# VHH binders against Ferredoxin-fold anticodon-binding domain-containing protein 1 (FDXACB1): the designs that were tried, part 4

Target 1, 94 residues: Ferredoxin-fold anticodon-binding domain-containing protein 1 (FDXACB1), of Homo sapiens (Human) (q9brp7r531to624)
Amino acid sequence: LYPPCYVHDVSFWIDQKKGFDELEFHTVARAVSQDTIISIQFLSRFQHPKTQQVSLCYRLTYQTCDKALTQQQVASMQSQFRKEIQQHLYVIPR

## First folded at step 1 (VHH)

Design c09 (framework vhh_8k46_1)
Fold by ESMFold2-Fast, scan of step 1:
Structure c09 (fold): chain B 94 residues (1-94), chain A 124 residues (1-124)
Amino acid sequence: as target 1 above (94 residues)
Amino acid sequence: AVQLQASGGGFVQPGGSLRLSCAASGFTFDDYAMGWFRQAPGKEREFVSAISWSGGSTYYADSVKGRFTISRDNSKNTVYLQMNSLRAEDTATYYCAARPYYDILTGYSEFDYWGQGTQVTVSS
């Protein structure tokens, strides 16, 4: 039938001198989630009026019919994803 | 027209090695990231590995880390997947895919171009 679907947003500050590698972002998401992320949607870009720092927000949807997927497993994958993007993309999670 | 031609698959025994190649044409190869995906019988396509436009960044699925190596040769418009220590679980059709290089603040993207697959069978 319909497997459970979990939605999580991620927001982070980017390093404007290094730039943001969206390909790497998607690649890390797929790997960390064991390919259970079926959708990544860009939600917003915010630039702080005083500091000029830029943050991005993405929505990730987790779903699979190959195995039981629990809220706890998704929370663990999302936590690991935040760590991996900080390392690989030089972003600071919000 | 965008074309991606995967090759190098075949039959191999467990513990063996294969090198897959993906020849790209019809787009500016140097502006695209490349990836390898696979689909086993009765399963959904899964990510295997990706390489950035310059070759400076690579990523691997946990199931293949330490065994597979992705590389590219921009002068030949080709991406490679070196597969070592092959296991029965690696049996699948392997596909190469391309997506625009994104070093921008506001775009959503996915791997957009999927080539013909090459079959890898690991069996004794």
Scores: ipSAE 0.000, ipTM 0.102, lowest interface PAE 14.7, mean pLDDT 80

Design c10 (framework vhh_6qgx_2)
Fold by ESMFold2-Fast, scan of step 1:
Structure c10 (fold): chain B 94 residues (1-94), chain A 121 residues (1-121)
Amino acid sequence: as target 1 above (94 residues)
Amino acid sequence: QVQLVESGGGLVQAGGSLRLSCAASGFTFSSYAMAWFRRAPGKEREFVAAITWSGGSTFYTDSVKGRFTISRDHAKNTVSLQMNSLRPEDTAVYYCAAGKYFWSESYYDYWGQGTRVTVSA
């Protein structure tokens, strides 16, 4: 059978003046997780009707067959990922 | 043949400026993140700065933030490091690197031969 996988969603507000670099988002995700993120799925785009602020939501799947991957390790990677995208992609995690 | 060729190293006084350049050939430059690493005498190689393959994001180690600026030119297949307000502790051999990720030394596939920077007091 396949090794366990862990699914985490991330939602954030983008800076519409600076734009959102989706390629960089994928790069950060894979780097932070040391390639244990095997899937990144776009879920939704929301635009606030009054403020026009845009929020994006993605689903990340963590899995590796080389060694045991724990829930705590994934939680730490997800926390680091949230921090890194905020610093480098000009987004505000929700 | 993949090649990264650094230039622009030299001797400079503390407080001075220097611009390093790296010319890339033999691979699809626009598909790779580019970075500068350095190795000071008696120390391990450390990350200095990186720029994503899109050029949309740049990253710096804390000790060079506000002093160094990394940039790239896709038309010329070059990456540059503008170094201002140089300090004696910036003395090192500077290496250009290309990789699919920009976070870790282990994520860089190609490395240049290095260019020496000496900052005198």
Scores: ipSAE 0.006, ipTM 0.164, lowest interface PAE 11.4, mean pLDDT 80

Design d01 (framework vhh_8k46_1)
Fold by ESMFold2-Fast, scan of step 1:
Structure d01 (fold): chain B 94 residues (1-94), chain A 122 residues (1-122)
Amino acid sequence: as target 1 above (94 residues)
Amino acid sequence: AVQLQASGGGFVQPGGSLRLSCAASGFTFSDYAMGWFRQAPGKEREFVSAISGSGDSTYYADSVKGRFTISRDNSKNTVYLQMNSLRAEDTATYYCAADWEYLGSYDEYDYWGQGTQVTVSS
């Protein structure tokens, strides 16, 4: 019996002139999730054929054994994470 | 065949409210971002609001922030635009659009619906 594990994917358009700061992305993920995100996995890169804009997709796994973690708490953290990365990383969530 | 059917337009007085609906069929709705655009006679089509396929991200034109709310129900393949505190300047034909890429750009959407007319007048 392990604590419940929740998986959420996030996709977003990057600002190619400013670049994408993956270290800051990890920092924001840890802060918003109160350190409950145990893994972040890069899934894919897509480039739009007409606009040439680039989107990235990451998989986030939430799990903790030191406190109760509910589906609603994770959904709230994921929603806040999408808002925070828009502010800090110049990305547009999909 | 992809279809987007907008409805809910009508006549209201300034300060009134309307809720627009856009029913979608022919594609996997939750994979597509949905947007609302409007066009008044003699003016260019302008962006109003957009929502990501998951519903987690929403965007609004500055002219409608705080007054309009976009939402979606993926179980019903429908996107909504709740319009509060309507002004005469909101008078336009409103169009819903679907885009797999969610560019947030004017006219870069893949599919467009029939418009629904909104008239705000005393």
Scores: ipSAE 0.000, ipTM 0.131, lowest interface PAE 14.9, mean pLDDT 83

Design d02 (framework vhh_6qgx_2)
Fold by ESMFold2-Fast, scan of step 1:
Order: sequence, then structure tokens, then C-alpha cells
Structure d02 (fold): chain B 94 residues (1-94), chain A 123 residues (1-123)
Amino acid sequence: as target 1 above (94 residues)
Amino acid sequence: QVQLVESGGGLVQAGGSLRLSCAASGFTFDDYAMAWFRRAPGKEREFVAAISWSGGSTFYTDSVKGRFTISRDHAKNTVSLQMNSLRPEDTAVYYCAAEPYDSYWLEESYDYWGQGTRVTVSA
């Protein structure tokens, strides 16, 4: 059997004046998930037609064989991740 | 076919509370951010509060922060605005609005609007 795999997408508006720090995004993801995120995939960039604001969407895959990983634990980590990126990366979740 | 129907407006004394509700139909409610805007007599429409499509993010104009709370009910396709510690300057017609872009406070992003519900706060 393979360890359970959980997939979550995250979408957010960036602050175009401050820019988006993708390296910091990866760092926060690893810290919040206790290194259980094995993949971060860029999915899309959207620009609002009226306001010109930019939104990014990423796919996060959680998986580990080192410890039991439940859907509830992943949901908690994902919720914390959304809060952390708001503070550290000046993004607004969608 | 798209409809946003507000309710809950009325007359209240300063310091009182009101709860506004907005019932949505004719679009994919769960994919839309919802907001409340208001227009006082002789003034332009202004942003009051917004809630993301998921309900995970809320935004408020400074003058209502801490006094108003926006919430949504996906099962009932409704958005609500709980208004506490009301002030005479909160007197306005309150409008429910929807947009799919998650731009929240940006009025020009909203294509779906309700007819409004009147709130009068007496001194």
C-alpha cells in the first residue's frame, strides 16, 4: 500500500508593487506542513479585466510515510498555510 | 434570471442593531464573492463589507470594522450583514452585490446588484 496523498489548490491575489516571492512561498509551505508537502505546482496566472490585479493558483500535494497523515491534519495545515502567506507574502486569498 | 433580494432594513435608534440578509438566485452562488455597499442621500455608493466565495476571507471599510460582521450560508444561498453599535452616519440604502473575481471592495467589479434595503438610524 502507498501512503495517503492529499491534494489542495490555493489561489490568491498578489501585491504587484511588493511583488511575489516564490522562494518564500515554498519556505512557508515546507514549514507549515512539517515537510509533508512533496510537490508544489504552478497552475495558472489570472489578470482581472477591470482592475488589472493578478491572481496566482498553485497545487499542493501532501504525502509522507514517516508518520500517520490524516485528512483533518492536512486541512489544518492548509488553513494555517493560507494565514501565513497572507502575513509573509502580502497576498489576499481567493 | 439573476436576482439578489435584500431584507432586514428598518428604523433603529443609535447604538442599536440590525441584521440584513440577501437571498441570491440565478447564478452559481458558491463561485461568487459577495459584498454590501451603501448609498446615503446625496452621496455616492461606498463599500461596506465583502466575503470571499469560500467564506474564508472577509473585508470591511474602516468606519464599520469591529461593528459589522459579514457572513454567508452556502446551503441557503444567502449573505448576511450583522450591524451593531449603529450610528446616524450609517443611515443609507444598503445593496447586496456579487462578482466572480474576488476583487471585494472594487465597485466596478460587480455586475450583479440587488435593489437595496433602507436603514435609518435616528440620533
Scores: ipSAE 0.011, ipTM 0.261, lowest interface PAE 9.6, mean pLDDT 84

Design d03 (framework vhh_7b2m_4)
Fold by ESMFold2-Fast, scan of step 1:
Structure d03 (fold): chain B 94 residues (1-94), chain A 118 residues (1-118)
Amino acid sequence: as target 1 above (94 residues)
Amino acid sequence: EVQLVESGGGLVQAGGSLRLSCAASGFTFSDYDVGWYRQAPGKQRVVVASITSGGSTKYSNSVKGRFTISRDNAKNTVYLQMNSLKPEDTAVYYCAAEFWYESSYDYWGQGTQVTVSS
């Protein structure tokens, strides 16, 4: 009787002058997903050898037992999340 | 909101040409793989052409040599140039973006009708 679980990875380049606010990242994720994101896992950090630009990769798990959660709803939330992190965290999605 | 809007469809005679456009809002195409799909009357939707974020292109055998997919990231638009059109190309054409191409979720436009008369 477990509700369906949806997993999405997000990768992005950070603005090294402004830094990356991981707490704000979590706050935006929870707000956009209407608290359906139950897990955020850091996967990796990559630094480009020539440009020295840094990218981060996180895994997001969506699940809720309080309401129906569909693939389209999760896709919509993930799209909004990508837009919001560009505005609030000054990151560039990969 | 994420939205894709197709345009450029219409009625054309066999042997003619049309250029379809897919404009994105709410995200930028430069990071995404984009595909053109079509659905003929009474048939399932099938892929006809795709272009990766890096510019690599792939075509179905039915359109290879006649259709060309291209992207203009500055205009946030993807194009499908259709040459030597055949009645068999009559379909509703849809644009789809693979959002984080490691995901199986896609965003679709509403489609644009292409009719090729003999």
Scores: ipSAE 0.000, ipTM 0.086, lowest interface PAE 16.9, mean pLDDT 79

Design d04 (framework vhh_7yz9_2)
Fold by ESMFold2-Fast, scan of step 1:
Structure d04 (fold): chain B 94 residues (1-94), chain A 117 residues (1-117)
Amino acid sequence: as target 1 above (94 residues)
Amino acid sequence: QWQLVESGGGLVQAGGSLRLSCTASGFTFSEYYMGWYRQTAGNEREWVAFIYSGGSTTYADSVKGRFTISRDNAKNTVYLQMNSLKPEDTAVYYCARDWYSEGLDYWGQGTPVTVSS
């Protein structure tokens, strides 16, 4: 019996002058998900041709054996994560 | 100011296929993350699939291997190709622009899908 696994991608514009703190990104992800995020994978970097703004995309995998994890709970955690990274990492979620 | 319009829903037999479309207007479509959700009476909206602006995709386990999300930036349209449909896939399907700063409540009107046995 395996617990359900949920996969979500997150993409966001970075502030190239302030830089992107990937370790803080992982810390926020663990905190917001109540340690249910078991994997974070870098997927891509995109640069807008006109604005030169840079966007990063990461894949997050949610899974836990300690409690029933629902799609609604994961969606709520993912929404909160987008808000937290904007405040702590100076990024703008896409 | 911006709008999402879903289409392509209908009645289909179990094992059949259906393609949903969602046409966007009022924003630079190619720059945004797009997704599909579904809802049955008495249940919360269930996430189905997402597609990143660069084309990367992710799927709920219940539809993985059967559904394919894609986009056509020239047409400002996101698609959901649904194969091997099951009665459990019966729901109203919603298109969303997954941008939290403008609100995830900016859902489209939805398109109903009914799968009969």
Scores: ipSAE 0.000, ipTM 0.119, lowest interface PAE 15.4, mean pLDDT 78

Design d05 (framework vhh_6fv0_2)
Fold by ESMFold2-Fast, scan of step 1:
Structure d05 (fold): chain B 94 residues (1-94), chain A 120 residues (1-120)
Amino acid sequence: as target 1 above (94 residues)
Amino acid sequence: QVQLQESGGGLVQPGGSLRLSCAASGFTFSSYEMYWVRQAPEKGLEWVSTISSSGSTIYYKDSVKGRFTVSRDNAKNTLYLQMNSLKPEDAAQYYCARELWFGDSYFDYRGQGTQVTVSS
């Protein structure tokens, strides 16, 4: 018996001059999701051959034992997370 | 077994300097991106710096840019963090890490840490 589990990926371009704060990324994820994100997995790093811009991709898993999460609640949290990382980490989604 | 051993911490006055070292064993050190992370009292873990496997790509937390310098010696399997112009806010337990995944204890490839205290 397991509560519902939702998986979402996020991809974004980083600012290579400012750097990417991966632990702050994790902190923002947990704060926005009210600790319902139980894991964050690095999936890939892509560097554009001409522009040299770097994109990172992470997988986020949402789950809580306190109360079942709905797909709509998770989608809302994921949307807020994408907005917060733009504000806090100088990243551009996709 | 993957082992990471930090050293070089201590007590320093604001504006002082310390050099931290991390001795790695049990894996091909030269093939892995490495990280410095820290945890201050009553705070969560926070990322400090990243260095690519070759040492050519380096990233820093905004608050330490210009003051901290990360480097590595792949021949000696050692990671370094040179800390200059230390501030009270830099006081923390410092860890070197191979992974930044903190939710899964099976993938917690982090050392036991070295303490940095900044006292006026």
Scores: ipSAE 0.000, ipTM 0.119, lowest interface PAE 15.8, mean pLDDT 79

Design d06 (framework vhh_8fcz_2)
Fold by ESMFold2-Fast, scan of step 1:
Structure d06 (fold): chain B 94 residues (1-94), chain A 121 residues (1-121)
Amino acid sequence: as target 1 above (94 residues)
Amino acid sequence: QVQLVESGGGLVQPGGSLRLSCAASGFTFSDYYMNWVRQPPGKGLEWVSGISGSGGSTTYADSVEGRFTIIRDNDKKMVYLQMTSLKTEDTAVYYCAKDYEWELLSYMDVEGQGTQVTVSS
């Protein structure tokens, strides 16, 4: 009855010296998903007690009624998104 | 889809030992770092130990270093916490967590999750 909704979480280590550009993160998400991501929610920030390495976690919700959106298409978009954020934001996906 | 089922807790005297188990399903187990975290009565969550997806790297909180050992069996999709030389301050509910998901409020707010460890004389 409602268009199918797909939820994917993404976690990644940030480069603390370069910082994390959240605006660019949103821009990459929109571009890779062809605007099918309707929600991006910050979930958590973790700092490893011994290494001091910082990880961020975001939840992405994919949904559209304008075109067929399959689990396989969303998985492909999510995979491309992981590659793009690594190149543009100096993060290491988990 | 992700399910983590902890077991092995109980009542033990100071200096005793317990082995906790966590059975995982719903994800590619060997791709994820796994953690043990605990919540002592009336306190917040405390990270205890972690193990990389391959099992090649382990880390421990200073409070448990040398006393606890984290182990995983990727074929069985299990992670274990071998606890020795238990102290009263180790009393807590122990949780298994995928990656750093233990920081997510929705996961930690579910009552009845985890396994209770009580160390008392």
Scores: ipSAE 0.000, ipTM 0.147, lowest interface PAE 12.9, mean pLDDT 78

Design d07 (framework vhh_8k46_1)
Fold by ESMFold2-Fast, scan of step 1:
Order: structure tokens, then C-alpha cells, then sequence
Structure d07 (fold): chain B 94 residues (1-94), chain A 121 residues (1-121)
């Protein structure tokens, strides 16, 4: 089996009143990707100068040697991940 | 031109061992992931193993995990495949491969005629 590697960034606005649960973020990523995400890297924090809203950006790396991951499968996992974090982490995907 | 010359194949009985070598030339070997593929008669080429440019990361097909070990020597421009506990199903022509291009971990180019491995009693 070919060992494909896929890198995707995810950006979202957080709810500063509720806070951001980074542990839950990792848990959701693990569950949605069926443990194919091998790396989650924090890239940046941006605060809008006027609204004071905060966005975070993370880099996710998908890879497995047990079976090939297709671009379509990873895209579907990323779509589901954006949906799940919106519902469970009080964030708005950017 | 890119050249990859696989060697070390042969006839071996089930349970035996072989070590394959791939001598690389025509490119900066230490910058590329290297891999092994195999092809049995009438079948498509299948992935066997891959090793990162540094040697720190390795990947194996499920069918060979625990039996095969990939390694490399960047000073000699050579990648190796140590094959233990060989089975009749391992009979194939083995090809070494270089990643398609820097940054395309998913793609490999296979070069040369390969080396034949026959596992039979």
C-alpha cells in the first residue's frame, strides 16, 4: 500500500466567553480521522483589532501505513471535522 | 539520468532470507524518500516499503510487517531490504523506487529491471 501524506490547515473563530478546549479539539480530531491524523500543529493566533475576536489556525497531517488514504477520504474527514468542532467547541470555521 | 539498480534476488526456500540492495545514481540520494515495490506475474505493482531521506521514518505493507526491514546508507547511495521468513507469496520481481519529486510523499518513480525473488521448495 502506498503511504499518502495529506496536510490541511483549519482556521476558526473561538468564543472567548466559553473558552477554547484544546484537549477536546484533539479528541474530536482523533475520532473524526479514525486515528489517521499523526500531527496537530498550532500555527497562529489572530485577534481582530476592532472586534477583538480571536481566531486560531492549526495544521493537521493525515497519514497511515496500514492502508492508503485517498484525497476524497481526507477531504470528507476535514469537512466532518469542521462541522464537529463548530457543534462541540463553540467555534466558527473561517 | 536517474538510475536505480536492484540486486540480491535469487531462489530461496520458504522460511529463508534474502537481502536486496538498490544502488542509486544521477540524483541527490540523501534528499529523497526511497522505496521498494514488487510485481508478481500477471499482477500490478504493489508497495512493499518506504524510508525517509534521513532514515528516521519507515513504512511497510501489512503483508510484510515484522518480516521485512528497510534501511539506507546515504554515504553509499544505497537502500536495502532485508527479507526474513520468506513465503511463496513473496515471489515477485522487486523494484526500488525514488519519490516522484521533493514534497510528493505519495508518489514514487520505479526505475530499472528489478531483481527476481523466487520462494519455492
Amino acid sequence: as target 1 above (94 residues)
Amino acid sequence: AVQLQASGGGFVQPGGSLRLSCAASGFTFSSYWMGWFRQAPGKEREFVSAISSSGDYTYYADSVKGRFTISRDNSKNTVYLQMNSLRAEDTATYYCAREYDLGYDEAFDIWGQGTQVTVSS
Scores: ipSAE 0.000, ipTM 0.071, lowest interface PAE 21.2, mean pLDDT 79

Design d08 (framework vhh_6qgx_2)
Fold by ESMFold2-Fast, scan of step 1:
Structure d08 (fold): chain B 94 residues (1-94), chain A 123 residues (1-123)
Amino acid sequence: as target 1 above (94 residues)
Amino acid sequence: QVQLVESGGGLVQAGGSLRLSCAASGRTFSEYAMAWFRRAPGKEREFVAAISWSGDSTFYTDSVKGRFTISRDHAKNTVSLQMNSLRPEDTAVYYCAADLYGSEYFDSEYDYWGQGTRVTVSA
């Protein structure tokens, strides 16, 4: 009855000197997914005990009624999203 | 369609070395974070090491730092774990895992898993 729903988590290391722009993160996610992401949930913040690097983890939910989404299409969008956030947000995907 | 296959496990004496390899088939995992986990007899699965999709970041559990090295080869679609100065406590089944997002601590985030390769370190 409902269109297919896909849940994917994304984790990445942030640049602590530049900070993390959560609003831009949402903007990039919306653009890459063609507005098929219906939810973005913050899951965790982790700081590595030795390197002191900070990682953030978010959960993204994909769903649309306009067309059928496949797992392969969502995986492709997520792969592109990881590349785009590295460029625009100064993060390193994990 | 997609498989991870581990190799390189075996029996080794304490102080010895082994190199584990994980080969991906069905598609390239160049965009995936790769990790090694292990499960000792009677214990839960434990994180060992991880490498980011770019290869720029590596992470290790404290007990293996300085002894184990994770690396990846994008051209061969493989990830390797070089294990030096092995201890009886390293005895476990070692699993290769791949995830588009990757997390060294949340095994539930990894999308693909191998069947494991057994490592036995005798005293």
Scores: ipSAE 0.000, ipTM 0.118, lowest interface PAE 14.3, mean pLDDT 77

Design e01 (framework vhh_8k46_1)
Fold by ESMFold2-Fast, scan of step 1:
Structure e01 (fold): chain B 94 residues (1-94), chain A 120 residues (1-120)
Amino acid sequence: as target 1 above (94 residues)
Amino acid sequence: AVQLQASGGGFVQPGGSLRLSCAASGFTFSSYYMGWFRQAPGKEREFVSAISWSGDSTYYADSVKGRFTISRDNSKNTVYLQMNSLRAEDTATYYCAAEYLWDSGYFDYWGQGTQVTVSS
């Protein structure tokens, strides 16, 4: 019996002048999720044809053998994660 | 702070060679699995190669086996990827990553990346 997996995608516009710090992105993901994120997968890079602004999309998989991990807890962690990356990585949620 | 700085990318012709380096800081490098991943524009990131903390075990994706060699120098906190017999399909941004020894399914730290372009 496997504990349930919760999968969430996050998309955001990066600040091309500051660059995107993927190490910090993963560090924030671990901290916010209390290490319940077991996978972070890059899905796509999109460049807007008119503005030339770049958006990245990542897939996050949450899983733990701890009986306490619920959909509500994961939703709260995902919401906090979006807020933290905006503050620390200068990205704008898509 | 944790940092992984990949370098050594560039332009190369099919059949050529490049050596990538990843300089690590901010964690106990010798206790981590180190890996290389790559991503072509519009494609998902794929696994390329990994090396155990001691260097005794190495792993390769089928697409690069026999052409790429991963190695590490724990005294320099650096992991390397020697890429031989390069093909157009190897064109991608290459990323280095680090994983805790006890968490075999999750790479904890990722670097920015270095671009490799293979074209005639």
Scores: ipSAE 0.000, ipTM 0.061, lowest interface PAE 22.8, mean pLDDT 80

Design e02 (framework vhh_6qgx_2)
Fold by ESMFold2-Fast, scan of step 1:
Structure e02 (fold): chain B 94 residues (1-94), chain A 123 residues (1-123)
Amino acid sequence: as target 1 above (94 residues)
Amino acid sequence: QVQLVESGGGLVQAGGSLRLSCAASGFTFSDYAMAWFRRAPGKEREFVAAISWSGGSTFYTDSVKGRFTISRDHAKNTVSLQMNSLRPEDTAVYYCAADIFYGSWDSEEYDYWGQGTRVTVSA
């Protein structure tokens, strides 16, 4: 039997002056999710025509066979992940 | 030509409220993120709150979360800071700042600054 799989997208504005640390992004995702995020997929890059601000969008897939994983747990992890990336990566969620 | 003009500062008792406003002119307001910083007597500037260029995202320093609310009005070219449940430690000169940024809280990243408005919270 396959364990349940949950998919969540996250999009945010990056700090062009500091750059975006994709390795740290993956590290934060693993830490917050207790290693239940099995896939992080880059979806798109958008640049605002007036401000030149850059936004990135990623798809996160949560799944584990080690624990019972619920929608509530995933929602909590996803909320915490959005907060952590603001602190560690100097990004603004969209 | 570029100006940020703060207003709304004053003296208030602990537990009171104040609303600060910042009027922007001389640049395309809707293209800029806006922030409030403060400087207490004898201290360095600290970040208070920021709002994205679209108004869709807001950020606060931990000490003001739940008490302060930042907002903007593109039609009036203004950014506002609603300050509730004020504490003596909120006493500072409050500055409005504008920048095209991608998430920075660093005051050094901001392009334009107002002159500041003084807020004094008495015990």
Scores: ipSAE 0.000, ipTM 0.122, lowest interface PAE 14.0, mean pLDDT 79

Design e03 (framework vhh_7b2m_4)
Fold by ESMFold2-Fast, scan of step 1:
Structure e03 (fold): chain B 94 residues (1-94), chain A 118 residues (1-118)
Amino acid sequence: as target 1 above (94 residues)
Amino acid sequence: EVQLVESGGGLVQAGGSLRLSCAASGFTFSIYDVGWYRQAPGKQRVVVASIYSGGSTKYSNSVKGRFTISRDNAKNTVYLQMNSLKPEDTAVYYCAAWDYLEGYFDYWGQGTQVTVSS
């Protein structure tokens, strides 16, 4: 008997002058989700040929056996995660 | 060349409505995903609404129930219908297009100013 699993993708433009801190990205994800994110998977990197802007896409999997995890709770955590990465990593969600 | 041109911005009173348009040229519009973004003074640019090539839509929590995104592939245009406007909606609004299937080609418009007064 497995608890429900929720999958959400997040895509964003990075600030190439500041760089992207992947370790901080994982730290924010862990904090915002109260450790319910069990997997963070890199999906793709795209660089625009003319503007040279870079975007990254990650897949986040939410699951826990310790408490009831609802779709609404996951949606709230995902929304907060998008806000936190904007503030801490200087990225623009897309 | 890929070009996105926003129009329809302006000054409106709180509680009013405004319709933004984004006209696309230089690419096969119908296969592109398109979104509206906004940036207020001193704030970061945030997503407002997206409409995918298949027609599905996605909205930020701050605008759900008030804003509606739509597209007209025959006119190569995407629209943002903004109802029940609040002073907090004051920002420069941008449209962007991307094509995930062919590799990502993201182009931004120049933006259109929306000002909501009390």
Scores: ipSAE 0.000, ipTM 0.137, lowest interface PAE 14.7, mean pLDDT 81

Design e04 (framework vhh_7yz9_2)
Fold by ESMFold2-Fast, scan of step 1:
Structure e04 (fold): chain B 94 residues (1-94), chain A 119 residues (1-119)
Amino acid sequence: as target 1 above (94 residues)
Amino acid sequence: QWQLVESGGGLVQAGGSLRLSCTASGSIFSDYAMGWYRQTAGNEREWVAFITSGGYTTYADSVKGRFTISRDNAKNTVYLQMNSLKPEDTAVYYCATDLWYEGSEFDYWGQGTPVTVSS
């Protein structure tokens, strides 16, 4: 009855000239995960001391009650999510 | 899981050049950012150069204009071309990547390759 829960952190460098669209980030996460992401939490903002580039870190929690999620399914969704955020948000995964 | 192997270090005279290579044993190399760091005895590791999965590069001020970072995703390899070497570039050079995909962000480091620049 208790579905498996998977937690993954995602970190990426933002384009400070274009800015970061957090609403679009949530939209992409929902679409790629087929609505299996139940929580997105902001963890941290880091600025590299030498390059001055800014990185954001978010925690994603995957869970569904309809059927069991496998590690492989979540891994595939995370890989696709990484590619989609590069394309839609002009971010660079770390 | 991931293993990074550096090569190409050695002894060179000031003004010379070396090309360092770092090969990753993993199928998703192209999805990750890669960096080069260096360490001298008694000092902490310092960042040298960084290349993202998208090919953007950044450099430490001390090497800017002399070093070039590049990658070949087909070979799972990142390179550091070092030109106009100075005695102060003498260090053990390390490559690194992160595996945020494994639930928590952590860096994977190679064993290091020593570079000695004689005056």
Scores: ipSAE 0.000, ipTM 0.148, lowest interface PAE 13.3, mean pLDDT 77

Design e05 (framework vhh_6fv0_2)
Fold by ESMFold2-Fast, scan of step 1:
Structure e05 (fold): chain B 94 residues (1-94), chain A 119 residues (1-119)
Amino acid sequence: as target 1 above (94 residues)
Amino acid sequence: QVQLQESGGGLVQPGGSLRLSCAASGFTFSDYAMYWVRQAPEKGLEWVSTISWSGDYTYYKDSVKGRFTVSRDNAKNTLYLQMNSLKPEDAAQYYCATDFYSEWGMDVRGQGTQVTVSS
C-alpha cells in the first residue's frame, strides 16, 4: 500500500555551554537521510539529578515514494546521523 | 536484574596508570551505550566518558581527553577505562553506568571503585 515507514529514536547529551541548535539538527537529519525523513518529533528532555547534564530525545520517521527504502539503508543513515550530530551540534549520542 | 560491578581502582602516584573494569550482567550488554562517571568527596557526580554499543564512537570529558581510553569487550560483557598520566584531580569513586534502569539517563549501579592519587 503505502511505502514502508521506519521509526527510530535518537537520544544525546547536549553541551549546555554551547546550547542546542534545533534548526541545525533538522538540517543534518535531512541531509544525511537524503530527505527521506518526513517527521522529526521532540519526545523528552532529561536532566541527570547528580551530574546536571541534559539529554534530549527525538523520534525520526523515514519514508519515501521516490525510491525503495530498506531497513538496512535506514539503519546506515541513522548510524551516520549519530556521527554527524556530534560534529555539528557538540552533542554526545547515547 | 541489571548488575554492574566495578573493579581495578587503587592508590597511584601522580603520573601513574590504572585500568578500571566493569562486569555487566542481566541485560544484552551489546545493545547499550556505557558510561564512566566519577564523584570526588566534595564534588558532584561527573561524566567522564561514553562508548557506543558497538564501540565505534567514544567521547571524553575535556580534562581527561588524551589520557583516558574507554573500550569494551561485548563477548565478555565487560567495559574498561584505561587511565594514564593520572593527576590529583582524577581522585574519585568511579562508577560504570547504563541507561537500562533510568529512561533517558545514565544509571549508576554498584558501589564503584576508588581511585586515589597521592604520593
Scores: ipSAE 0.000, ipTM 0.168, lowest interface PAE 12.5, mean pLDDT 80

